Miniprotein binders against q9h3h3. Designs and how they scored, part 285

Target 1, 235 residues: q9h3h3
Amino acid sequence: EDGFTAEHLAAEAMAADMDPWLVFDARTTPATELDAWLAKYPPSQVTRYGDPGSPNSEPVGWIAVYGQGYSPNSGDVQGLQAAWEALQTSGRPITPGTLRQLAITHHVLSGKWLMHLAPGFKLDHAWAGIARAVVEGQLQVAKVSPRAKEGGRQVICVYTDDFTDRLGVLEADSAIRAAGIKCLLTYKPDVYTYLGIYRANRWHLCPTLYESRFQLGGSARGSRVLDRANNVELT
Short names: E, the ipSAE of ESMFold2; O, the ipSAE of OpenDDE; V2, 0.75 times the mean of E and O plus 0.25 times the DockQ between their complexes.

## First folded at step 22 (miniprotein)

Design yK7 (at its last look DockQ between E and O 0.95; V2 from the best seeds 0.77)
Fold by ESMFold2, look of step 22:
Structure yK7 (fold): chain B 235 residues (1-235), chain A 85 residues (1-85)
Amino acid sequence: as target 1 above (235 residues)
Amino acid sequence: SEYMIRWKIMMLLRFADLLLERAEELKKEGSDPEEAKHLLKFVQYLLRMAIELAEKLGNEDLLERAQELIDRAQKLLEKLRELES
């Protein structure tokens, strides 16, 4: 993976974070309205920067669904970032255990499963399944990127509240698979995002903590999950 | 918070600088002017966000840095368009 490519993607993600979002919020919107909303805003047709012929005429950064139990809590991100800067100045070695401890100390424990899909029916179908799982309470929060460039892949992010809670991470994987999703999933703790640590970083850290592969002959419903930090299969 | 607003501006400026440098490299090499123009348009998008936040924060130094970068990007875009002609 090219370091410039990772930084470019991070820049696009940050710009998207800061633009308006299209949100279905189950905390304030009846679940019976979800199907109409999904039909109005399929991620393969919602355009990143607006288009007179698309469902949106203004920029959209993300399309998101908030579950009824969603309670946003990023933790002590400011303290985390300050401690990270101090650590780099200290000259002490930086390891995955260092990042894990910083995240625990500052309560920045959220993370996300990521999947990348080409625009079209497969993406829209996967997103609809995830959105239903969120509204039904099997998942907490998810978002999907809009269409930004022809032929380019889009990303679905499914959040969990504690990357150290392996059972919770595995339950989210199972809920994603139950929605019929069979592609590769990778899991990234939010601590890496808040510290600007991407693949090919100068510390040789791997921001992907878990990897999930669907297998026809695997466990019940066929998911195998690898802890990449310890080279241990969790399933 | 004001800390998070300042952090966002700093990250936007860093990304813009990285992408602008890449666009300048592409122009110097003469290898991919459409990629360079695409990067520069995105650089300007990032910098407009940074300018808006810097104005909200009232930070004149950050605002000036963002405006200098957006001007550099615009001039490079104009040079690339002239080269096509």
Scores: ipSAE 0.738, ipTM 0.916, lowest interface PAE 0.6, mean pLDDT 88
Fold by OpenDDE base, look of step 22:
Structure yK7 (fold): chain B 235 residues (1-235), chain A 85 residues (1-85)
Amino acid sequence: as target 1 above (235 residues)
Amino acid sequence: SEYMIRWKIMMLLRFADLLLERAEELKKEGSDPEEAKHLLKFVQYLLRMAIELAEKLGNEDLLERAQELIDRAQKLLEKLRELES
């Protein structure tokens, strides 16, 4: 992806975040209702802008599932942004380590595994698997983008509470793989989004922290996870 | 918070400006007008969001900036439609 593509996708994501969400909240809704909800709102049929004939008549930014242990906490995003502005004006070098420390200091630690899939049965099936894993407590929260255009890929995001907790990130990868997902996964901390740092940025920061590739007959986890910052395989 | 709303507006305006520039470039290159039109519709969508937030803040400067970008997008859209006729 070039710089323009990355910023365009970021703009789409931001707009989606601001539009209404279709949410299944396992904290308030019985797990027995999940199947009916999934059938009512398959991601391949829910449209971004509420097209005629879609399950939704109004714009939908995301379809999401909240687990029982889900607690929305984004940390001190305002403080993070202020510190980032001060850092830019200071002339100090900006490194991935700098961003990590800023994130820790301001408790902006959320991150997500991302997978991109074409609309259709495979996407809906993958989403159903993830949704079940969330409701069953293997994952905390996930969301999927609705259908935007013909042939356009949809993204599933699976969140973890702390991108600095390597074990937690790996556990989420394992849960995703256990749900039957075999495609490439990338892990991105949310701190980069809050700071407007995308691919091909002037600081040469890579917003992708980890990559997970499915492996047949490999580790018990069924995947190989690469630390992109250090170029080291973790599994 | 007011700060976060302001940040969102500024980001929306930034994205709108970037995408508008891309649409202008596509037009100059003689690319498919449909692609440029699609971008412009999304630009308008972003700017509507920005306007709503700016109104919530009562920030006239941000409203003015958003309106300027809307006008620019609309003019480009009209030019693209003329090329298709």
Scores: ipSAE 0.697, ipTM 0.901, lowest interface PAE 0.6, mean pLDDT 91
ESMFold2 (binder alone), look of step 22: mean pLDDT 85; pTM 0.824

Design yK8 (at its last look DockQ between E and O 0.60; V2 from the best seeds 0.00; counts 0 for: pae O 2.6 > 1.5, SAP 72.207 > 70)
Fold by ESMFold2, look of step 22:
Structure yK8 (fold): chain B 235 residues (1-235), chain A 85 residues (1-85)
Amino acid sequence: as target 1 above (235 residues)
Amino acid sequence: SEYMIRWKIMMLLRFADLLLERAEEKKKEGSDPEEAKFLLKFVQYLLRMAIELAEKLGNEDLLERAQELIDRAQKLLEKLRELES
């Protein structure tokens, strides 16, 4: 993908973040209601802008499931953004290490595993598996994009609360694979999103920190996970 | 906070400007005008979000910038419709 494509996708994600969401919140909703909710709002049928005939009449930015143990904390995003502006005017080099330190200093540590799937049964089945894993406590929070255009891929995001906690990130990968998901997964820390840093940025930073590939043989979790920053296999 | 609202507006304007420039490039290339038109409709969506936030913030400079981009997007949409007819 070129840099324009990455920024276009980021723009779509930002607009979606700002629109209303459809949420199943396990903290306030009994788990027995999950299957009915999934059947009412399959991501292949929920439309981004509330098209006629869809289950939603208003725009939907995201479809989300919050687990019983989910405790949101975005950290000091305002302080992070202010420090980022100061860093840019300082003339000091901007590297993955400086972004990591900014994230740690301001406690903006969340990140997400991403998977892209075409609309249809495969997407709806994958989302149902992820949603069940969240309600059962193997994952804490996930979201999926609604259907926005014909033939376009949709994205499932599975969040973790600390991208520096490699074991926690690997545990989330394992839970995703246990739900039967075999496609490529990429992991992106939220710090890059809050700073507006996407593919083809002027600093040539790569926002993908980890990559997970399903592997049939030998792996303890059924996947091979690569640290993209250091080109080191973690599994 | 007002700082966070201002940041959101500036990001929306940045994205709208980049996407609008791409739509202008697609027109110059003689590419499928439907691609440019869909892109411009999304640009207008972003800018309406930016305008709503700028009005809430009371920031006339950001509001004017969003309105300038909307005018530019509308002008390009009108040009694309003329080419089809």
Scores: ipSAE 0.646, ipTM 0.890, lowest interface PAE 0.8, mean pLDDT 87
Fold by OpenDDE base, look of step 22:
Structure yK8 (fold): chain B 235 residues (1-235), chain A 85 residues (1-85)
Amino acid sequence: as target 1 above (235 residues)
Amino acid sequence: SEYMIRWKIMMLLRFADLLLERAEEKKKEGSDPEEAKFLLKFVQYLLRMAIELAEKLGNEDLLERAQELIDRAQKLLEKLRELES
């Protein structure tokens, strides 16, 4: 993805965060209702702006599933942002390590695996697999973007609690692969989003920490995970 | 929280500014005007959201910044239309 596409997607994602969400919350809704909910709101048919004939009449920003263990904790985002502004003003060098330390200090540690899929059966099937994995407790929380008017790719986001916990990040990758997803995955910490750090930023920071590629006949994990910061394969 | 609303507005404005810059670059490069128009659509969307939140917050400074970006976007759109005529 070129820098332009990344910025465009980021802008759309931010806008979507402000619109209403369609949520299945496993903490309050029986797991037995998941299939009916998935059938009612297939991501390929749910439209961003509530087009006529869509399952939704009103705009939808995201379709989301919350697992039993999901606890929304964004950490000290305010403190993080203040520290980031101070850092920029100081003229000190800004590195990936700097951002990692800021994230740790302010407990802003969430991150997500991202996958981009064309609208259709494959997307809906992938989403159903992820949603089941969330409800079954293999994953904590996931969301998918609704269909845009132009039929562009939709994104599924699968969250982890701590981007600094390499094992947890890898476990989420394994769970995604176990759900039958074979496409390219990229992992991005939320701290980069909160600080407005995108591809081709002035600090030359890469917001993608990990890349997962599906591997046929490989290890039980079924993927190769690359640490992009260090250019090292973790699997 | 008021702080979170303010943060969201500022982020929306930053994205709008970035996308406007990209749209302006696309125009300068002689790219298809439709690409720039597409970007402007998103800019307008982000700015509408920013304005709505800024109004809710009662923050005149943020409203002013949003209006400046709207004016800039409108000027670009007018220039793009002139190129198509």
Scores: ipSAE 0.239, ipTM 0.621, lowest interface PAE 2.6, mean pLDDT 88
ESMFold2 (binder alone), look of step 22: mean pLDDT 83; pTM 0.814

Design yK9 (at its last look DockQ between E and O 0.84; V2 from the best seeds 0.72)
Fold by ESMFold2, look of step 22:
Structure yK9 (fold): chain B 235 residues (1-235), chain A 85 residues (1-85)
Amino acid sequence: as target 1 above (235 residues)
Amino acid sequence: SEYMIRWKIMMLLRFADLLLERAEELKKEGSDPEMAKELLKFVQYLLRMAIELAEKLGNEDLLERAQELIDRAQKLLEKLRELES
């Protein structure tokens, strides 16, 4: 994908992050209210800017569900960003290993499984399954983009605490599959987002760390997960 | 934190500048004036966010930079509207 397209999408994501979110917070809201909330705000019908006929009258950046055990911790993002700026002026090589070490040093370890679905029943059903998994405690935090004016695909993000904890990442993949989701999943560490590093960046870094493909057969996990950085299958 | 707010403003300004340059290219080429207008509308959206943050931070330099870009975007929008019937 070209660099302009990637940076345009990043700008849209940043604007969405800064706009209001529609949140179901299991830490303060009874789980019995979840189904009514899901029916009121299906992601295929919630519009980015509050179009007429939408359930929302104001802009919505994201629709999110926070699990009962969710404890927000972005880590030392300020220290990470300062170290990143210093590294860029140092003349030292910028590599995937360097980014991994920065993330570890500054405790910016979260990441997310991503799935892209067209608006409609399949998207709304997938989101409902993910939201239930979060409220039931199998997942910690998830969000889904609202419907854009132009149409096109929407994204569901399912977060994990530590991209270096392969078992935790695989457990999240398994919980997603248990919710009945069979599409391709890609995993991206949050460190790249906090540093403004997208596809087609000047350093040729690849923010996708893992891919998950659902497979039929006898796998205990029900999916095949590939580590793209090391070209090795984890399952 | 103040550093994180400043970082957000800088990123918004960088994106706005990129998209504004693209809209200027589209106008010069005579290509897709509706895309150019959509980009400029989004540029103004980004810059209003940047202005709000710069005002909260009390950073006059960042506020001035955002204002210059929003004025440039508005002038380009007016020129695109003049080219319509």
Scores: ipSAE 0.722, ipTM 0.914, lowest interface PAE 0.6, mean pLDDT 88
Fold by OpenDDE base, look of step 22:
Formats: C-alpha cells, sequence, structure tokens
Structure yK9 (fold): chain B 235 residues (1-235), chain A 85 residues (1-85)
C-alpha cells in the first residue's frame, strides 16, 4: 500500500506540474503587491480543478512564488535519464551514492523541503510566511498545492539549488523555521522524481534525504536535522 | 524536448495503468466504490494529458495506448455506476 500511495501522489504531482500555475514572480512584480496576491489566492481556497466559488475558475496545479534570485535550471535531465537506463541495463549495483553521482554528473541537483498541512488558516499563514521569505531573498522558490475536492493535506515545497550542498539545505531549514513553521519537514532531491524512484522501489532507495524536527529551546536553528542515509544528526 | 515529452507520456501511461488496476481491485472488493470512481476520473485526467502530449509529438502508438486505457477506465466507471443504481 505504501508503494501504491507513493505512486498515486507522484501521479498527482506530475499532473499538477502540467496544469497552469498561479505565480507571484518577485523578479517582475513589486514586493508590495505580495499581500494582495496572497489575499486573492489563499491556498486553502484555491481549488485543484477550479470548483465553483473558488478564486480560480480553471484548474491550478500549483501556487508558486519566485524570488529575485530564482533561475530555473533543471540540469541535463535527458542525459540523466539516459544514463539511468544504461545503468539499469548494465546490471551494476544501484546505491544512493550511484544516484548522487549521476545527479552531479548531469547537474540535476535541485531538491526541496516538504511540509504537509491541513487546509485552513494555519496553512494559509504558513504559506504567507514562506512567500515573504522568498520575496525577501531568504528562500529562492516555493510552491504549495491547491485544495483538493476530497480535502486532505496540502503540501508546501521549498526548493534549494543543490541537495549536495548540506549548508544550503540547512540554511533553507533555518529560514523555514524563522518563518514560523513548526511541523515536520522532509527533504527530497528532485533526481528521484525524474528517475521515477518512489517509496518502496525495487532498489530500496529512500527518496528522503533529510528530516527536520522542530525543537523548542534548542539550537539557534530551532530544529534538529537528521541525515536519513547515514542516520546521523547534523545539528 | 521531444525526449522529455515522450518520457512524460510514458510516465502518465504508467500511472494511469497502476491506478486503473487499483480501481479494478476496489471494484472487486466492493469496499469503497466512491474511491474507485475518483481514481477512474483521475485516470481519465492523466490520459487526457497523455493524449495531448502524444498529439503534439505525433506518436500514433502512444495515442492508441492512451485511448485503450481511457476505454477501459470508462467501461469500469460505467459498471460502477450501474452497481449503485
Amino acid sequence: as target 1 above (235 residues)
Amino acid sequence: SEYMIRWKIMMLLRFADLLLERAEELKKEGSDPEMAKELLKFVQYLLRMAIELAEKLGNEDLLERAQELIDRAQKLLEKLRELES
């Protein structure tokens, strides 16, 4: 069931990526307009398929905010996929290290912190905090899923440019925590998505690289970050 | 790129097939017909996306495969509706 659930979620994410996005681009839009945009498109009210009475009449895949330093670069995804197919055909062992090296070789290095929140005020408030952090340059880019008809949790994704840059990943965690987010965070490299590697895959690869747990009165970062691959706390 | 479009189509078809199988299982179990219907609607949604991309690519084989899956999904959906009436 975990495998099916992971594939279902991956399918939903892929479909969402292909649908229109509601985007606030800080490179072209003044920061002073952010509050009005957030009020117009609260994630808890924007519906995935444009339900009657929602702010959107058409399907929306994601609500996103681009920071001033945001540069869309996914690397050589085609080369990555070709190399992955060749690797599978070779019968060579496939490890997390193998995937890391493939990602580096093809410059497919993006990753994201993920948080899951129930629809409502808390979600909208969390999103507003993240959006501000992006516009202020503390984060580069973030997106949130719209409300599904069945309800359920919505996901906020906060991206980093390089999942191999541990400091950058930790800095993003700190910025998220500074924005007032206290829930569990998981970090996933995009390379796993591009290769179709999900939970319970035949290679026993874990797509979650890091976990962040909020800590009261703890370190200056306000969280404990666990390296899942090595089972070591980084903070 | 053409390659990326092909990859997307193949992934959509894969997801559609997996979700369709799950919907068939749910139908057989009879435990959650509403979930089965929702899955089938989503399958149809994925396949429409696949068709659009396949048309853009001009790939008739992928179009045919997508259409076959749509037909299966639709038939299953009709059967589920009949069971509720």
Scores: ipSAE 0.637, ipTM 0.877, lowest interface PAE 0.7, mean pLDDT 91
ESMFold2 (binder alone), look of step 22: mean pLDDT 85; pTM 0.830

Design zB1 (at its last look DockQ between E and O 0.87; V2 from the best seeds 0.81)
Fold by OpenDDE base, look of step 22:
Parts: sequence; structure tokens; C-alpha cells
Structure zB1 (fold): chain B 235 residues (1-235), chain A 103 residues (1-103)
Amino acid sequence: as target 1 above (235 residues)
Amino acid sequence: GSRELKREVRELILKAWLLIFRAMSLANKGDVSEAIQVLREAADLFQEAAKLAQKAGDDEMAIKALEMAAMVLEWIARLLERQGNEDEAKQAKERAEQIKEKD
């Protein structure tokens, strides 16, 4: 995806964040109700604008599942942005390490595994697997975009609390693979989005830190994870 | 009808966010003056979205759109301060405060 596509997807995501969410919260709802909720709100049928005949009559930004250990923390995004602007004016070198340090300082540490799927049974099945893994405590939080325009792919986002915790990022990949997901996964820290850092930026920063490819008959993880910044296989 | 108005609101919000990301890209390139202009357009779109949301009876979206407009204006103010445009920065802050008081 080119920088333009990434900006559009980011804008769509931020706009969707402003609409109501369909949420299953495992902290307040019994796990036994998950299957009924999944059947009521399959992502392939839930529409972004509440189209006639959809399960939702009103606009929906996201369908989400919160695990027992989920705690929303966005950190100091405004402080991060101010520090980023000050850094640009300083003339200091900007590296992945610089961004990592800014993220740590301002507690903007969230990141996500991303998968893009066509609407239909495969998407709904993938989402059900992810939702179950969240409710079972293997994952913290996940969301899926509702159905938008015809032919558009939907995105599943599986979050980790700290993109600097390599082990936690790899554990989330393992849990996604254990849920039966075989597609390509990319991991992106939210800090890159908040700073407007996309592909082909002036600093040659890669906003995708990791790539996971499914592997048949491989290690217990069932995937190969590539560190994109260092071009090193981690698994 | 109310449904059409609600759709128009979301289209305006999406356009505003596209402008925000464009402004971020411009600012990252050092085109701060152009970034400020683009952010002004984004703030105006959020305010328009809020007015349409109120007409549609979507008070929650109206509040969120106004909050975003205020946030964008505060960002403009920070960029203007860095350019040494203190008077314009103050005006942007005052406008952001006026939006927050109407909520």
C-alpha cells in the first residue's frame, strides 16, 4: 500500500473512532454470551452507516472485543506531537530509536497486528477466532471494521500494550495463529500514525515493524516473523 | 431526512481527517504555513459537521465534532506560536475556548 492509501485508511479509522462501537466487554459480560453476540453482529453484515437490512440501524465505527485485562491507555498524544515538532526544528537526526524514545517518554506504546480480509464467511470466521482468543485472555483487545462500500476489504486489528515489548508482540502473533488465522499480518505502532509517518517519508522510517507469514509444519508458533527495520527473522 | 444528514456528517468528518493527515505530512516536510491552512479547513469541516449533526438530532456526534474542531484549533495555535505569529495563535486559542464553552 502506497502512502496515499495508508493516509486514507488512517483517516477512515480515525473517523470510525468517532462513531458508536459494538463492543463485547469480557469484564462485564459472561463468556457464554460471546457466541450469541457474534451471531448477532457478524462483521460481514454490520454496515458502517447502518444500511437497511443490516443488524445495525445506526452508524457503527468498529466492532470490538475487550479482554479481562484490557485497560484503555492512549498516553500523552498531544505531548508526543509537541515533542516531535520540537525535534524537527532542532535539526537532530531522526531514527527509529528516536521515535521509540519519544513513544516511551509520552507513554504512547500501543501497537497492532493488522489483517485485511474480503467480506464474507472467512472474515466472520477469522473474527470469531480472534474474539474467542480475547475472551479467553490470550489477547487483550481486538476490533474489526464494519462493511463499507462494495468490494472493500475489512480490517481486523489485534492490539498489544507495548510495541517495544518484542516478546508480547510475538505472543500476540502466536495467539492469532492459534486462532486459525493464516493470512499475512503486519504490525504497526500507533505512534507512527499519530506523527503522520507513512511509507516514503523523508527519514526513511518504516511504519511497519514486523511482518508475520503463516508457515505450514513449522515451529509451535506456526509463523515466521520478520523484523522489517533490521531485515531479520525473529522466529 | 435524518439519515441523509447523518451520512453527510460522516462524509465531512472523513474529509476533515484526510486534511489532518495531509497537514501532518506537510508539517513533516517543513511546509508549516500550508499545514496551518489545511488544518483551518479541517476545523471548519468539523464545525460544519457539528451543525449538521445537531440538525439530525445526533447530539453525541455534534459534541465529538466540536471537540475535534477545538483540538485542531489548539494545534494551529501551537504551530503559529512556533512561527512567531503570537497574535494569530491567541486568536486560534480563543476560538477553541469558545467552541468548548458551547458544549
Scores: ipSAE 0.876, ipTM 0.948, lowest interface PAE 0.4, mean pLDDT 92
Fold by ESMFold2, look of step 22:
Order: structure tokens, then sequence, then C-alpha cells
Structure zB1 (fold): chain B 235 residues (1-235), chain A 103 residues (1-103)
């Protein structure tokens, strides 16, 4: 997509971060309450701005589930941004290795598997499966966008804490597939968002690090994961 | 808080974020002076959003918007320092500190 569209989507996500979230926190809430919570707040019915007739009367930025092992750590984002600015004036080459090293140095290592689904039963069912996987400990944390008034696709984000830990990223993919999700998944490290680097950028960097495609008949793996930055299949 | 006032706050917040991402895009293209001007507008919008959020009784949004304004001004100061515009950078830092002290 072009730079304008990516900027608008990023801005909507950041504005949503600033509104209240609907959170099921497994660290403080018994797992037996999850199904009732999911029934009360299906993402296809929770509205972004609190529309009449929705289960929420006030704006909701995100619907989220925190697992018992969830440990939030955004890292040194200010230091990352300052180092990026200095690097751009240095004249040194900017490569995918540059971004990886910046992320490691500043401990901005989180990333997320993304899936986009139309509002409706498929979205709500997929979200419920992901939420259960989080509460059961197979995933750390996930969020889903609420329904926008115009009714476009919604996004489920499944976070991992270290995009450089390939095993951890692949284990999250496997847990998503075990929850019955068969759509295309894409993986994006948060470092690209914090630096404003979209797919259309002058360095030709690839912010989508991995792609996962469900593969029927591949019972040994269940999905095929491609490293888009190196053009190498991991599975 | 009227419904119209709450809607205006959210419109200002979204517009301010659009300006932030536009400024990132400009800076990444090398248009740093233009990025700084866009960021000044974003900081102003966050401060206006904070005033309206307080008027609407949404103190949490008001605090978040002021924190965003300060963060944007600190970013402006970093960019100005790299351009050698030390007096303007000092002004931006002072404005950010004033916002944090009222917060």
Amino acid sequence: as target 1 above (235 residues)
Amino acid sequence: GSRELKREVRELILKAWLLIFRAMSLANKGDVSEAIQVLREAADLFQEAAKLAQKAGDDEMAIKALEMAAMVLEWIARLLERQGNEDEAKQAKERAEQIKEKD
C-alpha cells in the first residue's frame, strides 16, 4: 500500500492506543470467566466509538487478553529513535542488519503476527480461539481492533517478545494454527513502526519479516513460514 | 462533556498522530525542516486536545495528550540540535518542560 494509506492506518492504531482498552487479564482474572467475557465483548460488535446498541457505551481502542506470563517491556524507544536520526546523517548504509542491531542495542525486540478478517462470525471465532490460547499459556498476549463504523476488516495482533528468537516466533505461529486459524499471517517487528518505516521506503527494507501460510496435508508442520527479508523458507 | 466535545478531542488526537507519521515520512526522505514544522503543529494539536479533554471531564485523555505534546517537543529539539539550531532547540525543550510541570 502507499505511504499515505500506511500513515493513516498507523495513526488510527496509535490514537486507539490512547483510548480505553477492554482487557481480560489472566494474571488477575480466573480462566473460568473467559467464555462469559468473550460472549459479552465479541470484536464484531464492540464499536470503536461506543455506537448506540453496542456492548460498550464509551470508546474502546482495543480488546486485549494478557496471559499469565505477559511481561510488558517496550524497551528504549527514545534511544532507538535518537540513534536512527544520527545514523541517517552519518551516510552509512542502512540495511536489514542495521535495523536488527538497533533493535537489539535498544531492547526494542517485540513483534506481532497479524491477521485481517471481515467483521462477523469468523472474526469472533478466530479471536475466541486466540484468547483461549493466551489464557492457556500457549501465547503471551493478543489484541483485536473493535468494529469501525464503516465496517472494514479488523486486525488480530498476536505478540511475541523477541523477533530475533526464531523459535519463539515459530512456536507462536504453531499455537495460532492449533487454534484453528487458516488465513495468511504476516509478522512485523515493532521497531519498524517506531521508526515510521513502511513497505514503501527509500531503503527498500521489508517490515514484514515473516509470512505464514496454512498448508493442508502438511501435518508434520501445519504451516509454511517464509522469511521475507532473506527469501528463505524456515519450515 | 457533550458528545460533540468528546468527538472533537478524538478528531484532534487522530489529526495529531497523522501529522506525527507524516513528519516521520518527511524526515526519512531527508526533509527535516519540513518535518519539524509538521511536528510543531502536532504538538499544538495535542495541547488543544488536552484542553478540550479536561473540559469534557476526561482527565486521563488530557494527561496522555499533554505527555504526547511534550514528547513531540523533545523530538523537535533533537532534530533542531542536529541542524545546529541550538536556540530553537532550547526553546522547544523549555516548552516541553513547562508542559510536564503542569502535568
Scores: ipSAE 0.708, ipTM 0.887, lowest interface PAE 0.9, mean pLDDT 88
ESMFold2 (binder alone), look of step 22: mean pLDDT 86; pTM 0.863

Design zB2 (at its last look DockQ between E and O 0.86; V2 from the best seeds 0.86)
Fold by ESMFold2, look of step 22:
Structure zB2 (fold): chain B 235 residues (1-235), chain A 103 residues (1-103)
Amino acid sequence: as target 1 above (235 residues)
Amino acid sequence: GSRELKREVRELILKAWLLIFKAMELSNKGDVSEAIQVLREAADLFQEAAKLAQKAGDDEMAIKALEMAAMVLEWIARLLERQGNEDEAKQAKERAEQIKEKD
């Protein structure tokens, strides 16, 4: 995606973060209530601004499910941004290694598998499968965007707590596929968004670390995962 | 009506975030003075959104918008200090503190 389109999507996501979220929190809500909650708030029908006829009367930024093991971590985003600005004036080279270390130092380690789906049954079905996987403990936390406008795609984000933990990221991919998801997945660390680093950047950093494609044969669980930075298949 | 007013608040918030990401792009290109000007506009939009949210009875959004305005002003101050513009940095910090006191 180009810098302008990615910039607009990032801005929409940050604006949505500021509105209320619809949350199923498995730490405080019995798992037996999940199916009723999913039926009440299908992401294809929950509207961004509380349109007439929606299940929500007020704006909703995100629909989310928190797993039993979810431990919130905000990270030091402001310190990260300040250190990034200082690094740019220092004369030191900016490489994937220096960016990775900056993220580690400031504890901004979260990242997410992303899938984009049109509103409708396929989206609601995919979300329900992911939400069940979170409540069952196979995934830690996920969110889905509400419907914002007619015909637009929506996004499901499945978070991992440490993008530097390749095994953990690949295990999340496997859990997503086990939930029956067959579409293209891309993995993006949050640090790139917080620093305004898009695909077309002067340092040639790769904000999409991994790409997962479902294969119909030849691999267990059907994933082919590509390391985008090194152009190396991992599966 | 009330729905249109609440939507206008969210349009201002989105515009302010677009300016934040534009400022990050400018700063990443080395255009720091231009980034600061864009950030000043973002801070103004967050304050405008907060006033409109209060009029709409959306006190939680008003508080969040003021917090964002203060954070943007602190960011402006950090950039100005790095440029050696100490007087302007002090003014931005004072404006941010005034906004935090209203929370």
Scores: ipSAE 0.832, ipTM 0.926, lowest interface PAE 0.5, mean pLDDT 89
Fold by OpenDDE base, look of step 22:
Structure zB2 (fold): chain B 235 residues (1-235), chain A 103 residues (1-103)
Amino acid sequence: as target 1 above (235 residues)
Amino acid sequence: GSRELKREVRELILKAWLLIFKAMELSNKGDVSEAIQVLREAADLFQEAAKLAQKAGDDEMAIKALEMAAMVLEWIARLLERQGNEDEAKQAKERAEQIKEKD
């Protein structure tokens, strides 16, 4: 595990969200242009700050691909935060079910499969597979972090619209595996990030809902998905 | 040069976000007064980042940094209201409004 706390990675992600993104939008750009775009902006070469000799001369926060069905909906994050503060003051028990209900009430339902990869060919190849799956409609939206520090891992995020839809989460895992990705995947709802809930929180809430491990010769999904909250295999 | 200034802007923004997440943790622990202090530091860093971004000719980042400063001040105001510090909450809201009017 890179010695960065989950808080540091979250802060880096939020800071990156403020910079310009390199986006391929399948809603407005023909799918036939994807390969040229991937060749122009390989994630291992795109630099966070637009270093000399990089494909980008200016800072880039993320490289992203939007599918045909992508609709940005962040929900009511401010309302969620206010409700969370009120809940803490009430002294009511806080459970994963409580957070799920808050997320539903405020429409903050996005979640993501995460994978961390070293810069290089394997990262660029993994990203190309994901980008293709998004453009083909197997996935809705994905992003990858640009290269920041030497030796630092880059993250690919594959989003789903609803972390409460177990089937949709599992379908996204299947699509990622079908794209040839074999590394460990973790699924995290965005609501946990917005509420500042990390691994060492006072309520012992696990911000990782699912873990996917690649399986050779297994089911059509090519992975085993563990429900971390219940410690149950779903596949 | 402009490039160095742009990098400095992003370093300030990253520090500000680190403080935001620290404040969330403090608030979650019930340390609301300390969370407010940390958020004040974050708001100041976003304002500093905005000034440097303007100096660097990065107007888009300057606007975003000011928006974040205002959002943090609005959060401070909500926390102060919960503590019963209505006058300080009002001052934080007024400061947030002043930032939004300059954009």
Scores: ipSAE 0.877, ipTM 0.948, lowest interface PAE 0.4, mean pLDDT 92
ESMFold2 (binder alone), look of step 22: mean pLDDT 86; pTM 0.861

